# Miniprotein binders against q9sl92, part 3

Target 1, 330 residues: q9sl92
Amino acid sequence: AMESDASCSLVLCGKSSVETEVAKGLKNKNSLKLPDNTKVSLILESEAKNLVKDDDNSFNLSLFMNSIITHRFGRFLIWSPRLSSTHDVVSHNFSELPVGSVCVTDIQFKGRGRTKNVWESPKGCLMYSFTLEMEDGRVVPLIQYVVSLAVTEAVKDVCDKKGLPYIDVKIKWPNDLYVNGLKVGGILCTSTYRSKKFNVSVGVGLNVDNGQPTTCLNAVLKGMAPESNLLKREEILGAFFHKFEKFFDLFMDQGFKSLEELYYRTWLHSEQRVIVEDKVEDQVVQNVVTIQGLTSSGYLLAVGDDNQMYELHPDGNSFDFFKGLVRRKI

## First folded at step 15 (miniprotein)

Design w8
Fold by OpenDDE base, fold request of step 16:
Structure w8 (fold): chain B 330 residues (1-330), chain A 118 residues (1-118)
Amino acid sequence: as target 1 above (330 residues)
Amino acid sequence: SPDQIRELADQLRELVDEFQRAVENGDMDRVRELFLEIFYLAYRILDLARELMREAWEKGDPELEKEARELMRIAYELIDLAFDFLRAIRQGDLDRAQEILQDMRELADRLEELVQES
């Protein structure tokens, strides 16, 4: 088995002098590690200009950094041409990185998905993970919805600013992104409790420019505007952090309730009828419920034909969340 | 439609006047409610602009594209002002908060100008 002993290169980029000094400090200490003990090489952006070959398909650090006007998010960036997982980079190094740091890669080959699923992202996907801190553990599960919403609005924001017809990215609960009924992205949040805070690592995958296996944003855009300039991963990521910072601030100040209306306009599940399986006296009974929204805990809220409200829980056995729902009376 | 834009302009003015009163009264709960009303009004403007932009591309109509672009600008500026307002209030900068309310009134005037040009 050729264990590819290939050292992982991490390019460190800072928006300002503050983040640049952090990058220098991390490099000098060689403090960034991967969980699989892969040899890491830390490179500053200023040094990387000689290493980035004219591959027009590499993530443009300067384009992204010039777009960022955020106060907390996306100001410290780690880029690699190839990573096992962006999520592993930010989660394993959470204490060494500024809060709001982002890791981006062109190719991810062992990306963490939901549960046990490994995400492989080909070239043309926007694959990134970033960090945030939360104090209230009750609302930590809701952050994935804020992220989903921010991604959908970021794609629209890039279209709007370019004078393009918007791409209608929709949310499939709990954390998938769809265009025209096809999956184009997904979100993973993980958290650890440390030093009286929840350290949240957020991973996002979005298919921007790879038409396989389903579709990508640029394929959809070409269908609406054949002569248009394509969306860039850097533009979408910049727009994401601008939207996310606003939505996160609103979420922390007024709760997820302030974003629910916008979320329900963006999701696929308004008035959706779903079958839930109840066990009654060792018999499986199928009931139909109509999705009404989310509960305060972030589960699906639904109404039965009996006019009773139910919280829908995944059974943990079904790969499709909508095939393995159990209802609980509220 | 021109009537929809006029309605949005009138609603924006009304909300800004209510916002002014809530600030003057120190009613922070009402300020939070009115922020959400302004925020979602901006999204209604943005949704209309996005629909017009789609239609402009489908028809190849450059005038409709121009209108859609201006509505998008107004909506994005309104969202930014709404968040800037909340920051000003949190910082106790009431002078900046009053300036922002005036800037929001100017956005309502820009919406009405679009109705007159249509």
Scores: ipSAE 0.838, ipTM 0.931, lowest interface PAE 0.6, mean pLDDT 90
Fold by ESMFold2, look of step 15:
Structure w8 (fold): chain B 330 residues (1-330), chain A 118 residues (1-118)
Amino acid sequence: as target 1 above (330 residues)
Amino acid sequence: SPDQIRELADQLRELVDEFQRAVENGDMDRVRELFLEIFYLAYRILDLARELMREAWEKGDPELEKEARELMRIAYELIDLAFDFLRAIRQGDLDRAQEILQDMRELADRLEELVQES
């Protein structure tokens, strides 16, 4: 069978002349690479009329950039109508891109065999990845909670600006976003240590308008406000960066403690009772613990029936963090 | 409720006065603490506004919607002012900081006006 060689075009868009000059430099040097020997063509937004189509499925670059008033994040955008991974674009090119750059795609596909290409893509999903730097490795794992909080607040902010009832997106610790008991999104954070800094890449998938009513934000909105305008991916992404920049600055200045109250009002786990199984002398004993919050390391803090405090960890045997938890006395 | 809005306005006035004193005393640790108190006060106003907006849509009540929108405007402006204040203090721009404190007092007055207009 024939091997498919993937290629992609990446459209570069800057908020201001500073970012536009960066885009020109990247194009002239052809500096961006992807894994798997995918061939990359870099295109400036000014040159991209064949890729900027007048249909409802395409991310509107100018609408997004006109909305951005941030100082650091979201000011340099990379877009492609279809990608295997927005995360790979920013993580593999971290040093070539301004910190805070974002990659967005309209369709992201998974899993590609050498002889078979499987295109699994929900249309209408907001799929993006962006970068940041941190120097203190002890708090790097906490960034995912700042990101999840910023996503939930960005959705509410867009509803507020449009005069609509808010959509109560909740956080299922550690990485999932839920509304009305259904998953609508997820967050992935990865980091590498380089030049005395942690290079952090953050990927987010959020079901804005996926064509299935029970699993996306616009389906929820129609249930609350049937005659309203639908939410746009561009609005949510802009609101995300505005909110994230404030939360990130607060997090870096005063720690996660400063956001903790807002986080616990948004997550699903306040006073949640969880059954954990311990082995005692060859027997499995079930214990009930009550979730109290997060530890300073970013794991779950719980109290047992013995009124002792525990940190909850995965046992390593489950894909779902809440299955197979083990407790460690603090 | 009107009682909740009045309480929020009173808390904002108290916090702004404490901000003023902390800056005059050079107590930057207290300034950081007060920033968080105002930040979370703004989110309490916003939470109230969001619940009123939901109710306004459920009932089809344009007067509730109008009240909710005004509370949202106040909350968002207060959040922005709080961050602007912290930046002004870090830059040593005390004239700007005083302007921001006065703007925050105006927001407290606007909250109280909403209670009286009911």
Scores: ipSAE 0.778, ipTM 0.911, lowest interface PAE 0.9, mean pLDDT 84
Fold by ESMFold2, fold request of step 16:
Structure w8 (fold): chain B 330 residues (1-330), chain A 118 residues (1-118)
Amino acid sequence: as target 1 above (330 residues)
Amino acid sequence: SPDQIRELADQLRELVDEFQRAVENGDMDRVRELFLEIFYLAYRILDLARELMREAWEKGDPELEKEARELMRIAYELIDLAFDFLRAIRQGDLDRAQEILQDMRELADRLEELVQES
């Protein structure tokens, strides 16, 4: 779209009076920016009667905020019915927003995957991005796994609370979420280093109630519990922050090792055998390896039939786990 | 699986006793280790409850659903109590820590009662 013609409305919502005063300050300064110089209109929740309707198509701000029991994450929310990227909103404006702020949209038409891929979000997807800070750069790459795990457990927590059969969301390393062999979501983490801290922005897309492109959580649920009430985006997001805050606290206190057992029960790769292809002197060399887990730095650890250890990197390899093939990127 | 529920209840009681001893010894490393044991015990209860809920929906069995819901309540409260306990110890609030240990023992009793009522 043309830069001068594009506009965007962002509704600001706080859990408490502290966050509400932040929202007023942001509106008065008009301090939020988007990468394409899109004109941004900031609207307080109290002013948004025409945008915030009580229907099934719009994210219910009150339902989400009333459900929030966290102390740090999800207490400041930015919503728009349509956005190019929730991730750009929180990452581009990291310093202006309270840490732990979340941006949610009903429709996202740009998206940013692991490697700047476009992830189109049809109606019914839960599309959100939020922020956190960390000081230890060695563990920053592990955050994506904590987030992935928290998403999978949040879905189960909502099913549990509603008395429904659980949905077994699985993790396809490093950033994809799957159910029954079909992709239902993905995670994107980016970071910058500023003022002796890593500013981390996390984007999540999850197919809750969309009919496209593959499947969604509610389609799976209908097969198991046809007459049940379906999952709502607000419920899952609330459960996510509740679970993530606990997992993040545990991660920061005791490291990722404290979560590894739960993580390996949830990912797709336990004891998976794959072929690793490499080119040496213009020859293709293939080795069969068995996935063992993650290294301390968050890469794949595998062992070959020759008892040789392999460390596989997402930025140095091309992965096709359904074909059982890992290639060195060219 | 009544025997599995009894085993989980016994394990919880043993871990709570270990928690109390670790606090009395001032052994925070041991407290963190026991926290993880309680945390994963809660997830074993939750795994059982989640499987029972799936079975209840497959069979249309409201008594299985009721059992699954109670197990879920116990597991979620146990997770919350474990995090609250660690927080209470860090704050030096020993009275609150003792209340939490008592609450965990009551969860073990409730878990065992569920077997008796089936």
Scores: ipSAE 0.803, ipTM 0.923, lowest interface PAE 0.8, mean pLDDT 85
Fold by OpenDDE base, fold request of step 16:
Structure w8 (fold): chain B 330 residues (1-330), chain A 118 residues (1-118)
Amino acid sequence: as target 1 above (330 residues)
Amino acid sequence: SPDQIRELADQLRELVDEFQRAVENGDMDRVRELFLEIFYLAYRILDLARELMREAWEKGDPELEKEARELMRIAYELIDLAFDFLRAIRQGDLDRAQEILQDMRELADRLEELVQES
């Protein structure tokens, strides 16, 4: 059986004539590439009508594009029915794409996680990556918190608009999303310094409609809403970009401090007691601290039973950040 | 409660008046502070709306659902106006900023109307 070199199809969509002309230019130049040199086929949305069958659980490009009213984010879309990584698409082609471009896929089979874990996304997951630029390298680590907050608020906004009870998506620091104590999503941010700016690629995975491996958002709504009114990936993604654009503007104008209160209402860690390891004279001592918030650098801020404030650092050895925390006195 | 909605309406009016003074004085630091106060006021309205929506679902009360939906609309509109206001100020469009302040006052009036209907 010839291993058909399965060309990766990328459908290019623009919100306006400006982004549509960018799409045509990219197609004509065949400029988009994958890091693994996988053969890429570029298709315009206008040509893709034969690829998107209405009956397929495929991402509805028109539904998403009609919802977008943002100025900077989500106006240029790359969709593929199957990708190794949406993050690879946007990060590798960062200079060829408009800032704020998004790549979405129905199935991601080599998705990047923070810990080199492959995020495999079955059908029903919202898997996307988008680009942004930042100038201050000190606040680049905080963008993941803005993104996580925007995802949680986007889900609530879609529920509110549908007249559904809100789904309480919570943030597990630093970058996981939870519902009812179960992981439903995660965020990856990567950055490169180029042309005096930080080129940030943001990857998000959210389980919307697949009950595996843990749960999904629509499983929480099951029995409360008719199937016709369940959450759609397109709706969440649209709401995300509307929310994120606002939060990003606020973050860039007033810093993350302006969003901290909303973040602390949304995270899991208010007054959480955690065990931290101290290295004292070649001995590992376990201490208990209580989480109070985030430091200005985006680390966990905690108070010891000694009333001393500590910044918590990952040890770099544990996959579970909460099992490998080291305290530093501040 | 109706009293909570009235308090939110009064707070919104006060904040709008302070915005107007801050704009007139060219106090951009105060404008930024007041933006955050409006932003979090809108979230307090949303939290109340979501609580009422939950209660409406639990009780099967369509009037409470209607009230919750109106509060949600007001809160979302207030968030949009707050960001539009900051944009107008950053652009030096003081006329647009004044229009937005008037629109925010109308939202306070809509909150009071909701209290009277409840």
Scores: ipSAE 0.786, ipTM 0.912, lowest interface PAE 0.7, mean pLDDT 89

Design w8
Fold by OpenDDE base, look of step 15:
Structure w8 (fold): chain B 330 residues (1-330), chain A 118 residues (1-118)
Amino acid sequence: as target 1 above (330 residues)
Amino acid sequence: SPDQIRELADQLRELVDEFQRAVENGDMDRVRELFLEIFYLAYRILDLARELMREAWEKGDPELEKEARELMRIAYELIDLAFDFLRAIRQGDLDRAQEILQDMRELADRLEELVQES
């Protein structure tokens, strides 16, 4: 049976007349492509009102676009009810999209994880990818931490504004998000060097209303406040871009050091003892180190029982990121 | 506690006065340092507000919830003012920068009012 060429619909939304004219231009040229040559249908937001059935579970474009007051991020939106990967949309079309463009989907069926793991996004998961540009390649690896921090602060911001008990989303280094010891999200950053800039594509997955495979924010919220209004994906995404724009500006002006204190309050690894493996003369020696923070390069900084400082490097072979760490003396 | 809120109000006033001096002297390095101090002061206010909000939900205390909400509002306004201040300075808009410093002083007064009502 020929797998039917499932045409992918992309709805293009602009916050202002500038982004709306970009949307019209992209539609008229049919410029957006997927890496697998899937047939793409481009639809303007104004045309989509007749096509999007009011399924209460679809991403509300108007709710999100009305919340956006940012200058650079989230002003151009691509939405699809179903995508292989939001990350593939923004990365493959990086040069055609305004910087800060976001792609959102209700269902992602070939989502890229950091590992060979496919991130399947069930209905109720917030799955998005967006673009940014950076000039200094040395700090590009740190952007993932700024993104992780902005997601955790966005969730708190939505809770606070709604008068809800805050959901304590924690960062598991390098790019996982946890609540009550359960994974609820993850971040993927990829970059390409082009035209003297790093073109960075940032993918985020966050379990907002999907009860599987672990837990979601709304399940945690119902446990704390059973009668509370649930969190919406649109609210979290709006709050994310407002937090991220501020944190990105601070990061670009003063470096990641300006955000480290807030990051260390939010991560899981303060004074954590970990076992690292050293290879000495073809023997594997296990040593215990205590995590102290991050290095300027974005690796884990740890102190040994010898009071020596070490940078922890992933060996690339371990599925458990903490089991595959090699120490380097600083 | 009321004493913690008062201490935060006093620290905010001191930081705003140092900001004023740094702007008048054209000391942009000091302005960046003071921004971080104000930024993290706002997060200390926000942490206290979130603790009070949690306690209010656990006890079912609507007055404690009201106090926590006001602290949250002050903290978020302070964060917004701090970033707006940096923008004004980068643009060379010293008049707007001075207006923002006055708005930050009013936030310190609102913190102190909250202590007196408690």
Scores: ipSAE 0.805, ipTM 0.920, lowest interface PAE 0.7, mean pLDDT 89
Fold by ESMFold2, fold request of step 16:
Structure w8 (fold): chain B 330 residues (1-330), chain A 118 residues (1-118)
Amino acid sequence: as target 1 above (330 residues)
Amino acid sequence: SPDQIRELADQLRELVDEFQRAVENGDMDRVRELFLEIFYLAYRILDLARELMREAWEKGDPELEKEARELMRIAYELIDLAFDFLRAIRQGDLDRAQEILQDMRELADRLEELVQES
């Protein structure tokens, strides 16, 4: 109902006393806001007996916090059983929250992707958003690739820890995650420039244990390892921040070039041959190109057999990678 | 294969020796280059381990699973040690950096032991 969407309870949870004191300050000031003037009630984890459930449908705050060993990311968590957007929580409150804060929900009912399409979030999906800061605007677009890589490696890390066969999550450029030809997740990055820094908010959706609308990680795992212990959202999120913090440190120290080899092992497009169609003076021109990787700006780089260079942008092209055809939008 | 694991162990030992010399010479650009070489060596070990784990489950082979898990532990420890090494160098903690290099040599020994146990 609309009246349930008009109020919102946010549970605040910190890894240590430092983050717990931040949570107390936020509650006392009642300083977090949402779009559309939704009333926000801030609740400390210690006060949240009625919202924190001991079942598989509720995100287990203690399991997550006990698993993290990071220094920056994932140490301050905001949880609600239902939200319209985890991304709005962290992006609209960026300056009030510690950088690296994460918002998680069990159900997100009006999520979004890069377009205005609704991103459905049934129960069992891992839905989260977190924040970071960067100073160099030229490399901000590359962060989505670092996040994508960290998600794929986090899934493998959890499988490895459990003694299970890995799930080969692939990246469909620029920000989709696939298994066996079916979408299992996506990444959304936005940024604003303020006070000489880029404030970056990252949203991630990942089909861990849902039955619809596509496949999920646990369904794939059951096919490879019947009767195995299944993946939990909390384990994947903890592994994500552990991996992301390392990749982010390397990215900031040595650039995306340091991660490219690992990234290209994971994406769907290595050495993919594609026909690029374009129109020149009312004539259709077709060129066969081979996808090489990413440009320094994060666009798709391809070269033709005649060494002609092609730079393909996500917003200016119609992509059908399954048919090997790229058509420029006019 | 045993020959691949032996090659990885030899590469790790050589890279650790180069790491130690680069630190002694104060060559921080070389330290960064060697970090990447060790980082990707660890991922080559991890790739091998992950394929062995899939094979172990496909065949129902507990001995392959045991080998895969040990390779995974070595790879994850090596990744952690590589990042800890950079952190120690940035903090100027040379005693800790030297301890980490010793730990990396022990991982190379563990790789060689897997070949001898096959």
Scores: ipSAE 0.798, ipTM 0.922, lowest interface PAE 0.8, mean pLDDT 85

## First folded at step 17 (miniprotein)

Design v3
Fold by OpenDDE base, look of step 18:
Structure v3 (fold): chain B 330 residues (1-330), chain A 118 residues (1-118)
Amino acid sequence: as target 1 above (330 residues)
Amino acid sequence: SPDQIRELADQLRELVDEFQRAVENGDMDRVRELFLEIFYLAYRILDLARELMREAWEKGDPELEKEARELMRIAYELIDLAFDFMRAIRQGDLDRAQEILQDMRELADRLEELVQES
């Protein structure tokens, strides 16, 4: 039985005439490719209205595109009902897409996690990846924290605008998002150096409306808000790009230090005591340190009971970053 | 509390006046510092607004909800104005920068109005 190579449909949407002409150009050249050589079908938004059945659970392109008032981010959208990875779409086609292009999917079945773990995202998750360029390679690792912060602030912004109770989305370092001690999202950043710039691909997964595997944002609102006023993926994504554009501009002008206070209010790790393992003369010694913040390189900064400052490094062996930390004296 | 809102209004006015002086002096480093102070002031207003919104929801107090919503609006507008100000400065549009400083003063007046209505 020929496994019907299920052609991946990519719907191309532009905010303005500029992005719409880019969409037409990409379609006409059939320029977009996937790394696995999956057959891609490029469809313009204007053509997709006849193909996308009004499934109430599909990402509403018009709702999102009408909300976008950003200058650089989220103005060119690629949507698919089902993708292997949004991150693969934007990273593999980085040079063909406008900077700030976003790929969104309803279902991601081979999503890239930080670990070799496949992130499967069921329907109801907000799964997107977008592109940005950076010049200073030293601060590229910090972009993940700006993204994390922008996601948490986007959720709050949507709640505030809707008159909903505050959802306290917290950051678990380095890139996880938590609500009430449960993981609801995660961020992946990858970069390549090309043409004297760092081409950064940012992937975000946020569980908005699916109660599995842990919880979702709308589960927190259950019984507090009518179903008609629950959080929509399109609203969060729009709010994200508005927050992210501002935070990115501030980050590029004044560095991550300008955002640190807001980040530390949002993360889980203020004054957290953690056990770190040191190798001393071939013996593993456990020491306790207190997390103080981030280093300029984006590692955890901690103080020992000796009042020495340490940079904490992941050992690469633990799934829980906090169980596999090695301290380096700074 | 009303006293906290008044303090925030007074701080905003002071920061706007310092911002005016920094622009007039061409002190871009001071402009960047003052931007951060205004930015975090807006977040302090927003934190207070979110606290009041929680309290309003718990008590079922619609007047407290109204106050919280106005504080939220002021905080979000202040953030937008701060970023717009920095954009105007980067563009050399000093007239627009002056307009934005006036808009920020009007936000301080709106904060004081909330204190008088409470």
Scores: ipSAE 0.818, ipTM 0.926, lowest interface PAE 0.7, mean pLDDT 89
Fold by ESMFold2, look of step 18:
Structure v3 (fold): chain B 330 residues (1-330), chain A 118 residues (1-118)
Amino acid sequence: as target 1 above (330 residues)
Amino acid sequence: SPDQIRELADQLRELVDEFQRAVENGDMDRVRELFLEIFYLAYRILDLARELMREAWEKGDPELEKEARELMRIAYELIDLAFDFMRAIRQGDLDRAQEILQDMRELADRLEELVQES
């Protein structure tokens, strides 16, 4: 049979004329690309009325952009109704996009082209990715904790503004989000080093209004405040960038220590006891430790029953915090 | 409680006065410390407001909800003012910085008004 390529339409939307001129330049040069052989079609928001108006449940571009009062983040939006990865869009095109650009999709999928799709994510999830720059590699791993905190506070901010009781989203180290013991989201940070700077791409998934696979924010809200207005993805994303930009500025000016008190309020692991497994001289040794917090470098700090300090590393450890077993790889 | 709100108002006024003096002295380390104190003061106000909002919904109490909303507005305004103040200082815009300090003092007055009205 004939070879067919996947195709992808990306709608570009800017907060102001400055970002709109960037969008026009990107379209004129057709300068965005994706991994694999996916063909990209760039559409300005002003030219996408038929696409945007055809689906009442589509991400509302103007609602989001009208909410943005940030100076850097969220001012340039890339949207598609369906994507394989919002993270690939911003990370693969980092140099072509304004720093702080965000990519949002309604549905993520695996497959080849729309006609050969096998699966798709539940509708109602907030799926987005955005970019930032950092110069100090020692603090790059900490950015995921700043993002996690900003997500939890953004959800609370939306509830506050709507006059609703807040939803207590908690952080499971290193980068998962939980409510009532069920996972509702996750954060992925990647970075590359180029020209003496770290290009950081952040992906976030948050179960706002999807009934599966576990729970979502609106299901929790309905149980707490029946007949209330439900949360919308656009308002959470707007609140996220408002909160994140403030937290990022504070983080860059005064370090993660300035945010630690807020972070530990949303943490699941305070005083949690776990078993750490190590190999010492070809022998497996188990130590019971109590979780204390994060080190300055972003590792997990724990203390043993013998009052010795331990550092646990995400990429060197196997974790099951719900079963209380942590294996260190050495 | 009314005593907690009064304490927060007093603390805010003290911090704003210290902000003024730290800027006059050119003590940027002190300015950064005071920013954090005000930032976390705002979150203590917000924590109180969030607790009251949850209680208001549990009891169906619209007067408690109204109090919670006013505390929330004060907390969010204070956070915004604190960040705007630091931006004004970094830009050397001392007139704007002074205006922001006055706005913070007005927020302390609004906190006291809540105590007197309850």
Scores: ipSAE 0.798, ipTM 0.922, lowest interface PAE 0.9, mean pLDDT 83

